# Miniprotein binders against q9h3h3: the designs that were tried, part 306

Target 1, 235 residues: q9h3h3
Amino acid sequence: EDGFTAEHLAAEAMAADMDPWLVFDARTTPATELDAWLAKYPPSQVTRYGDPGSPNSEPVGWIAVYGQGYSPNSGDVQGLQAAWEALQTSGRPITPGTLRQLAITHHVLSGKWLMHLAPGFKLDHAWAGIARAVVEGQLQVAKVSPRAKEGGRQVICVYTDDFTDRLGVLEADSAIRAAGIKCLLTYKPDVYTYLGIYRANRWHLCPTLYESRFQLGGSARGSRVLDRANNVELT
Short names: E, the ipSAE of ESMFold2; O, the ipSAE of OpenDDE; V2, 0.75 times the mean of E and O plus 0.25 times the DockQ between their complexes.

## First folded at step 24 (miniprotein)

Design xM1 (at its last look DockQ between E and O 0.76; V2 from the best seeds 0.79)
Fold by OpenDDE base, look of step 24:
Structure xM1 (fold): chain B 235 residues (1-235), chain A 85 residues (1-85)
Amino acid sequence: as target 1 above (235 residues)
Amino acid sequence: SPEEIREEIEELLEKAEEKLEEAEKKFKEGVDPRKARELLMEVFRLLWEALRLAEKLGNEELLDRAWELVFRAWMLLVRLRELYK
């Protein structure tokens, strides 16, 4: 898979937001129903387009769990785009600092820890752990991609409200690790996605701000978090 | 030949731009956002192919044109997505 394939998958992931979601909302549904819901809609079996024999008969964009404290706020995405276009035409240097300021100015501050897992028991188990952590209030919101026709890896996204809040980002990593997740995690702000900043972008901006690696026998946190922008370990 | 590759890239870019303009028109007219999305996904496929060929050719002008269309298409996709929040 070339770099353009990865970008197309990112476009498909964003386009999937426009299809129906399977949602467990802890604000309106008792926590006692979570296990039944997880059993009904295991991510490895839910299909993107509602294939015959799948738990879903219609297309599903995402499977999601909303915590008690979840409040959807996307900020001023339109204003962000306008400002970004203006910067493109200005010829001014674009830096990670520029993007941070744009995000702050337009209140587009959400970011997510990402993990990629093959379909199967490990994915479903990981998702169950994350979903429980969300319902228990350790995490605010998470989503997982349904199974694609071609197979491939599915992605779990665990959101934080503010990518500029380093402590909040680290706390989410800790909660993910506490849920039993041991795979590699990468943290990406949504602003980078909305502005089309890919790995091989013309501005040489890294869309991944943080990387978390599981550590055996290490600190109470169970992970090492690297600040990719500064190449500094935070834990 | 390099000339044939260039012609193919130009055709891809033209087709991508036409589809993109159609998607933008549909968006502006308030047509079903999913139709515009489908067009955009086709636009991206065309542009990825154009970019691959332009990289192979080493033509910076064609690369820049393709990336400009990618940017424009991506911005529209983000706007379409916001209608469902």
Scores: ipSAE 0.827, ipTM 0.942, lowest interface PAE 0.5, mean pLDDT 92
Fold by ESMFold2, look of step 24:
Structure xM1 (fold): chain B 235 residues (1-235), chain A 85 residues (1-85)
Amino acid sequence: as target 1 above (235 residues)
Amino acid sequence: SPEEIREEIEELLEKAEEKLEEAEKKFKEGVDPRKARELLMEVFRLLWEALRLAEKLGNEELLDRAWELVFRAWMLLVRLRELYK
């Protein structure tokens, strides 16, 4: 059947980072303005390239909400790339531990919970819940893809600042669940993204680090979280 | 036929490498980052098709060539994103 769709979408997502973003920044915008902003820019109606009839007239790469305490830090991405290139010629094995150590050494520690939803009310409602959680301080930053020309599934990304801080990752999962989100969540460190670790990859690595499955009456976070690299439950 | 498929893969890889070299040149010169991005998206389209065909054919050498180009292209895309995000 058709392969490489995840890889194709990943490249498009990286390219979208370079287009303008629609941002609600709680560091400079009063929280009382959030509901009006959400109503103006629902992700099911904001179009990637500014289609006629959409609320945006210009291309939009992402729709994002920055929390009051958000302090971005990309780390040493160029040094990370150089080390990765050197590893390819070294003959040393590439394991999840290799990626973890590269991320620590180069301070590329951010990561994100991902959820995929079809365009429509369910997507817009989920996004609104996440955006409110960010503005209220339960989450640091989130983004959602705009509607593509063909109208396929869209992605919400909820960032954490350190994928090695399991407590912080689990707290973000809990906040997502508290916003009423019940779908499967997958977690990807940004180091995986920068180094091109998707479903099909040369090293046969698992493309996600953690998975979260919703459960009624379960853990305090409302879900069960699995470390996919080691098949170990974190909750 | 297997030979026709092999020749198609070779053509895809050649075109992808040409476009990748053009994107690398534009990045090095600091010229037209939107064109460099456009070239890279086309490079990935060509390479995913080359990989699909090479996997179907079971040709390890062509798979390795395609993956090397994917590696180069992805590293450039990340550099481009980091400069112009």
Scores: ipSAE 0.766, ipTM 0.885, lowest interface PAE 0.9, mean pLDDT 89
ESMFold2 (binder alone), look of step 24: mean pLDDT 85; pTM 0.849

Design xM2 (at its last look DockQ between E and O 0.86; V2 from the best seeds 0.81)
Fold by ESMFold2, look of step 24:
Structure xM2 (fold): chain B 235 residues (1-235), chain A 85 residues (1-85)
Amino acid sequence: as target 1 above (235 residues)
Amino acid sequence: SPEEIREEIEELLEKAEEKLEEAEKKFKEGTDPRKARELLMEVFRLLWEALRLAEKLGNEELLDRAWELVFRAWMLLVRLRELLK
């Protein structure tokens, strides 16, 4: 990134968590209502701050779909922060293993596959495919950013509940590809987000744990997934 | 000139720290968490500009000062998110 763009977007994404969300919750809403909901709230048209003429009149932080199997897990974020602050003064080196152990100790294990798409039909089509995969049970939870006034790419986040469970992370990648998604995917544990690990960070750590590239000739035309922390190909 | 850039960085850092201290106070008092969030977003804007200029100069002291403020600001942003979610 040039000029700290990724870092600006990360702070804005955290701020968006604190505003209202538009949610389709399959645990309480019939699946037959999904297509109408998607048509009413396409991510290319829902605006971050409720612009006149958009489907929403008030701010929207995220558009989300919760699957029937979605079971949110809280983690010890307060304890995580305290441990992180203490670690800064300890002189102990900060490595990907450090972050993994903090996440395990404090039960902050969720993470997400990320994809960035320009506003328009391609974004709305990709989101609809992901939303259907969530409602059908292939994925648990996904969200997409609304359209920002300043423009730019929007992000779809597809969550998994435990980044240390590599099989589960790879299964989510496979489900994303089955929905027709061919762009680059990057995976970020929530612990990285909470600790401020982005492209530019004071510890010079890689900001993503896994990368997934669509590739013809994989296991029946699938992904090539790289572990960035250990520099090892998983597939 | 390099000296003008250095002075601009110091001005950005001073303003960012002022706003960060105000945000920390508002969070601690619990009186206006939305104002604390607004201040933090301004802090990040100032700090990313300060870092961009400090990298251009190659000034390690200014880089370290900026990163320490980023650390404080990010930790507060996460606390706010946990409070308001």
Scores: ipSAE 0.770, ipTM 0.887, lowest interface PAE 0.8, mean pLDDT 89
Fold by OpenDDE base, look of step 24:
Structure xM2 (fold): chain B 235 residues (1-235), chain A 85 residues (1-85)
Amino acid sequence: as target 1 above (235 residues)
Amino acid sequence: SPEEIREEIEELLEKAEEKLEEAEKKFKEGTDPRKARELLMEVFRLLWEALRLAEKLGNEELLDRAWELVFRAWMLLVRLRELLK
């Protein structure tokens, strides 16, 4: 996959945010209903455009679970964009530090652990584990992409409130590992998404702040987390 | 030929800009946000091809123009998303 393919997939993912979501909201729905909801809408069977025979007849952008403590706060995205445009016009150097400061100034601090899985039982099982962790309050919010027509990998996103809170990011990694997830995880701030900073960006910025690899028998956390910006292991 | 590739890139950029302007107009009018989204996705496809060709040609000017349009389109997509979420 070329760098532009990755950018296009990111655009498609952002465009999918505008379509209806299938949501389990633990704030309004009893936890006892989660298993029935997971059985009704397994992510490997939910289709992006509501294909015949799928659980959904209409387009679905995302399948999501909201925890009891979930509060949507996107910050000042408009102010962030204006500041970003002004920065582009100024010709000033753009660094990870610049982006961090912009995010803090405009309170756009959300970030997410990402995992990519092929459609099937393993994906559905992983999603069920994450959904349970959200409902039980170990995680705040998560979403999974529906199945695409082409049968590509689906993505699970597990959010944290503040990408600058290293401890919070690491705690979410631990909770994901405790849910039985063993695949590679990457952590990306939403500010990078909103500003169009992906793998092939013209500024050569790395959109991934952290990488988590599962470790057998090692640390109590069950993973090794690498700070990609500083190339330092945190665990 | 390099000249033919340049011409193709210019055509892609022109088409992308026209579609982007249409999407911006639709956004400002507040009518048919889904169409605006579709237009933007088309804009991106055109721009990725333009970028691929410009990289092949090694033309920094055309690369800069294409990336400027990508930036403009992306900012509009984010604004559109904020409106519809």
Scores: ipSAE 0.813, ipTM 0.935, lowest interface PAE 0.5, mean pLDDT 92
ESMFold2 (binder alone), look of step 24: mean pLDDT 87; pTM 0.864

Design xM3 (at its last look DockQ between E and O 0.86; V2 from the best seeds 0.76)
Fold by OpenDDE base, look of step 24:
Structure xM3 (fold): chain B 235 residues (1-235), chain A 85 residues (1-85)
Amino acid sequence: as target 1 above (235 residues)
Amino acid sequence: SPEEIREEIEELLEKAEEKLEEAEKKFKEGVDPRKARELLMEVFMLLWEALRLAEKLGNEELLDRAWELVFRAWMLLVRLRELLK
């Protein structure tokens, strides 16, 4: 990606959170309706701004599936921001440890596995697999970006409740792999997103904590997970 | 020329700061958060170009100024998002 395209796409993704979502909520909707919902709103056809001929007539920020155990808890984002501003003003060094402590202190602990896929059948199939895994209780919550006008890659985000819980992060990777996903996965804490820590940040912090690569014939996980901070394989 | 590039960066930063101040004002006045969002998206586009040029020039001062505005804009975007959850 040339220049700051990744940072701009991240800003657009954050801005898209403010628009209406298409949601399948397994807490209120029978699982038997999932297939019809997936057929009605395939991510490759749902458009960001509700283009003519799309399944949606109004703008859609995200398509999401909520599992039975899903409970939205974003923590104290306002307190996190205030602490972050104070830290910057202090001139103290900012490290991954600093961000971890801020996240813990303010209970902003959510993180996500990310996969980028071109629009089309492969994306819709991948999303269907993830959606089923969420409804079946193997995953808690997932979302996928709608199709952009430029036809760029769409992103699927699979969330975990705590980026500091390594076991939970690894279990989500295993569930994603069990759903038939074979592409590269990257794991990013939401705290890094909320504080604007992306690839080209002035503190040279890596926003990606883990990478998962698919492996044929490997362990029950079907993947190799790399801890990027320590450069150590966890599986 | 390096001088022309510097001038262009300063113009981009000035324009970005003006738009950012407008977005902050709209936020404080309780205007529709989506209007402030649109201004912020324009701010980011200006700042990405400023950063690109500042990197090309190798000017650390201009890089720092651009990043300061990026973070200020980003914090506002996060605040706007929290209002619409």
Scores: ipSAE 0.805, ipTM 0.934, lowest interface PAE 0.5, mean pLDDT 92
Fold by ESMFold2, look of step 24:
Structure xM3 (fold): chain B 235 residues (1-235), chain A 85 residues (1-85)
Amino acid sequence: as target 1 above (235 residues)
Amino acid sequence: SPEEIREEIEELLEKAEEKLEEAEKKFKEGVDPRKARELLMEVFMLLWEALRLAEKLGNEELLDRAWELVFRAWMLLVRLRELLK
C-alpha cells in the first residue's frame, strides 16, 4: 500500500456518506425485529455497489443502527469550515488545542471509536454485538462499512456525542468490550474528519485521541486505554 | 529522470485542477451533484499520485501546489456531503 492509503479511504468514506444507508432505527422499530434484520444484512455480504448475489440490489454507503436516544447533530459544520479557512490564512499556529477550540466553538463535538475487521463471521458477529448494544441503550449509534469490490478490512464506527467528555468516551469503550469486542480500538473526533485531517496531513497532527486494547486478567476493566496526546494510560 | 518526473507531476496537477474547477461549477449551479462527487474522487486519485511523486523528488513547490488542491477538494467534498445528506 502507498503512503496515502488512509487519505484515499477517508475520501471514499465521505463519498459513502452520500449513498443510501441500510438503517435499523430503534426509535421506530421494535427491538424484536433486530435479529432478523441482522441476518438479512450481514456486513460481510452487503456489497458497496449491489453486486450479484448480494442481499442488496442498490448501492449501500453504510449499514447503521440508531439507538432509542439517538438525536442527529452534525453541529455548525459550515461555520467550522469558514473558521478553518480563515485560520489557514491567518499565520497563527495550528495545534491540537486549536482544533479542540474550533470544535467547541462550532459545536462539532461528536467522535467515534473505530475497529477494523476482515470480512467474515468475526466481522458479522462483532457487528451484531454492537448493534444489540445500541438497541439495548448501552450505545447510541453505530455504523459499519459494506463489503468493497476489492475486499479488504471493513470498519465499524461507534459514535459518542462529545469527544471532550472523557468519561462518556470511556463508558462507550466499556460497552464495546461488554459486547465481546477484543480487537484494537482507536478514537477520532469528527472535527478531524470534516477538516480532512488524517494520517498524512500537512500540519503533522495526530487525529487519534485514544487507543483501547483489550486486556484480560489482572484487572476488572477488560481494556487498557491510552491517551495518545499525553502518552498517559487512563485505566 | 527528475525533469520527467516533474513534468508528470505538473500534468497530474493541471488535470486535477481542471476537474476540481468543473466540480466546483457543478456544485455552484446545483446541477448533477453526483457527477460533482465523481469528479472529486478523480481529483483525489490524481492528487495522491502527484503527492507521492513530489515527495520522491523533494520538490517543495509541487508539494505545496498539490496540498492546496487537496484542501480545496476536501472542503468542497464536505459541502457536497452536507447538501446530499
Scores: ipSAE 0.641, ipTM 0.850, lowest interface PAE 1.4, mean pLDDT 88
ESMFold2 (binder alone), look of step 24: mean pLDDT 87; pTM 0.861

Design xM4 (at its last look DockQ between E and O 0.88; V2 from the best seeds 0.79)
Fold by OpenDDE base, look of step 24:
Structure xM4 (fold): chain B 235 residues (1-235), chain A 85 residues (1-85)
Amino acid sequence: as target 1 above (235 residues)
Amino acid sequence: SPEEIREEIEELLEKAEEKLEEAEKKFKEGVDPRKARELLMEVFRLLWEALRLAEKLGNEELLDRAWQLVFRAWMLLVRLRELLK
């Protein structure tokens, strides 16, 4: 992978937010309809651009499930951007602490657990487990990327309301593990996404705050969570 | 040659900036955000190549210019996204 492939994929993911979403909203749709919806729109078959033979005929940016307690709040993204521009112009050092403070000041606090899976049964099964956990109220909201033409890995994003709430982040990890997910998870705040801070960023900031690894027979949580910023295990 | 690489980077940056200005104009005029998005995706491709070459050349000035354009393009993309969210 060239040094900027990850940056381009991130731009594509941001651009995909602008296309129509396939949404199951538990606030308006009975939970009993979830299984039929999952069967109709398996993420391994839903295509990004509505390819012939796919369940979707039109472009789809994301497939999403909204829980009963879901309330969209992105905070003051415009104010965040203005403050970020001013900070860059000032020549002041940019640190993870700086970004955290900006996020708090502008109420841009959302973050997400990320998992990457190859298209197929394992992805669809993982998504079904996550979707059920959202509808049952164990998670607030999740989305999965549709299948790309090139057949690359798809991403499932499970959101939390506040990346500064360590307990909330850990509870979401536990719920994901309880849903049967065993792959590596990484946690990223949305503030990094909005500011264009990815792996190859000019400030050498790590956008990943936490990593979760599945553990057999270990802690009640079924995972080990590493704080990447401090290099400390939290579990 | 290093001089040829520099020239190529400058051409990429110029082209990227022109497309970015066009996207910004479309945004201000209230044109369909998706059109501006497509331009921005082209801008990013140009800038990734410019950055790759600038890293190869070891030219910090060109790297900084390219990253400034990346930031400007990214901020616009986020603004466009907010319109369709």
Scores: ipSAE 0.755, ipTM 0.928, lowest interface PAE 0.6, mean pLDDT 92
Fold by ESMFold2, look of step 24:
Structure xM4 (fold): chain B 235 residues (1-235), chain A 85 residues (1-85)
Amino acid sequence: as target 1 above (235 residues)
Amino acid sequence: SPEEIREEIEELLEKAEEKLEEAEKKFKEGVDPRKARELLMEVFRLLWEALRLAEKLGNEELLDRAWQLVFRAWMLLVRLRELLK
């Protein structure tokens, strides 16, 4: 918590990107196969390294679902890193506006809603709802971590293609809630991830752009969304 | 003692930098990218401990040195991901 656990988990997540993924790709796989796939690979049972008794015999970095309209584009990550390094040596001030400008310039605009859940039925049910929303076109792409350690929480990431498009980010929040998700959601732009900007950072930046809390009988979207940078409620 | 803590931090930073240089060499040569990833994970573990101790000591110079190595290690990890993804 107060140590560097979150930072190390971020490094492990980046390392997991480099291992094989289990992917349901709606662009090449009929939607009618989704439910069988979900039953075969529940995230509470898929293991990081292929433990005996798990559905996977080989390591799995992530379990993912790609929607029919998903077109992966990380943007100019290498140029982004180079510009960031140059800016560090320039002595110019670093602000949230700086990160926004870099992201726009290098077209690194994706971001993600994050949720953390313990292994078990609740996680598997939440993932199944998200996966269906992706295949049905309400969301574009999502991934969930496999089970890496006994009793450890797992993460579901639901991506949006442009964090500067506030309406699009809020629509993704609504789609997540419509899928039955009631837990806390936090939103992080990928530019912060690629530049290694954690909660603890030299610039006092807040890598969590939005926070969404489920609210019974609330707005039409069923959530209360806070803009963390401006301390403004959006709903 | 504070001096023993300071020396421990400096040893952690030296070890982390050695492993980071080895990972950077492997990346540049295009050799054994899984070993480069292993080295980077070890670098991060050493640096989190160095940061924890430097934070306890309140030593801004050592904190800055550790964070610079974290930054360097993270940039390489992302480059490795882009290569192998």
Scores: ipSAE 0.765, ipTM 0.909, lowest interface PAE 0.9, mean pLDDT 89
ESMFold2 (binder alone), look of step 24: mean pLDDT 87; pTM 0.863

Design xM5 (at its last look DockQ between E and O 0.87; V2 from the best seeds 0.81)
Fold by OpenDDE base, look of step 24:
Structure xM5 (fold): chain B 235 residues (1-235), chain A 85 residues (1-85)
Amino acid sequence: as target 1 above (235 residues)
Amino acid sequence: SPEEIREEIEELLEKAEEKLEEAEKKFKEGVDPRKARELLMEVFRLLWEALRLAEKLGNEELLDRAWELVYRAWMLLVRLRELLK
């Protein structure tokens, strides 16, 4: 995969946000209906464009679960973009600290733990665990990408409200691990996504703030979390 | 030849810019954001090819021009997304 494949996939993921979502909203739907909904729409079978024989007949951008405490707030994305353009024209150095300050100023503070899994039972099982954790109030909101025509890995995103709240980010990691997830996790703020900052960017910014690796027999957390910006283990 | 590759890159960039301008126009006119999205996805495909060729050629000017269009297209995509969210 060339460096541009990853950016194209990111563009496709952003574009998919504009298509209809399959949503289980715990604020309006009883928790007792979750198992039936998961059985009806397993992520490995839901197709991006509603292929024949799939559970969905129409295009689906994402499959999502909203918790009881979920409140959608994207902040001032337009103001963020304007400030970012002004910063680029100023010739001032662009650092992770600069982006953090922009995010705070414009209240664009959401971030997400990401996991990539091949389609199949393991993905569906992982998603079921995450969905349950959201409905039970251990997590606020999560989404999973539908199956692509070409196949490939599907992504589960587990959101936190504030990427600057290190404790909140770590608590979400703990909840994901408690749900039985053992794969590699990476944490990315949405501000990097909104500004088009990916792995191969001209500013040499790393969009991944944290990395979580599962640990057998280790601390009560069951994971090691690395601060990628500072190259420091937090757990 | 390097000259032929340069010409191909210039053609890709021109086509990408034209489509991007069309998408921006549609956005300003309040056309269905999904139509503008489709144009932008085409713009990205053109720009990825331009970038690949420019990297092969080692031409920093063409790389910079292509990346500028990528960011312009990306900013529009984010704005379109916000309308449907």
Scores: ipSAE 0.795, ipTM 0.933, lowest interface PAE 0.5, mean pLDDT 92
Fold by ESMFold2, look of step 24:
Structure xM5 (fold): chain B 235 residues (1-235), chain A 85 residues (1-85)
Amino acid sequence: as target 1 above (235 residues)
Amino acid sequence: SPEEIREEIEELLEKAEEKLEEAEKKFKEGVDPRKARELLMEVFRLLWEALRLAEKLGNEELLDRAWELVYRAWMLLVRLRELLK
């Protein structure tokens, strides 16, 4: 628990949303072009600010793949923030249940599975597998952070459209595992992100909603998924 | 000394609030959203340091002030991101 590094990385990730992205959009780009695109922009070599020797000369916030079915819907984020401010002054307790209700009311239902990997060929290989799963329709949207100058771990985010749809969240987990991913996955609803629910937060809430652990010789899904808000296993 | 630490926290919070108010103004006027983002990132750097020091001091009032500014800054960062998407 070394200071506020995780919180600052979260702020930098939000700021990165506002820089240019390198996007493979399956809605407008033939799937046969994917492998060439992946080879041109490996996440271990694309740099956040366009360092010498990288394939990009300008800042890149994210590298992303949009599937055929990708339909962006951020919901009523402004109304969500207003309701959140009102809730905090109301005296009502703030719990995972109240966040869920706010998300439903304002249609801010998306969320993502997160995995953190060191820079290198394992990251590039994992990303390529996820990107193919998106283009083939097993996943809808994914992004990966570019290489930081310091060379710290990078993150792959695999989105789902409704964190309250547990079956959909589990299907995404299964597709990630089918792509050969064996590391720990954590799930964060976008409502948590928009309201600033990180490791250090004013409400002492757990910053992850679901957790997935790969199991050798396990179930048909190949993982065990825990709901951290209710402390129950979903698988 | 504890008093020197408290004074440093006060200076960090004042500087962070000044930069946050400038970012809020730029956002409201719709002027130079990239500058507003730069200001917010500076605000966060100041506030993480203020929080670190306030935790060492055990001063709840300074902790609360720092977290209030973090909350304001985060909400603005989200609004700025939503504007630019």
Scores: ipSAE 0.783, ipTM 0.910, lowest interface PAE 0.8, mean pLDDT 89
ESMFold2 (binder alone), look of step 24: mean pLDDT 87; pTM 0.865

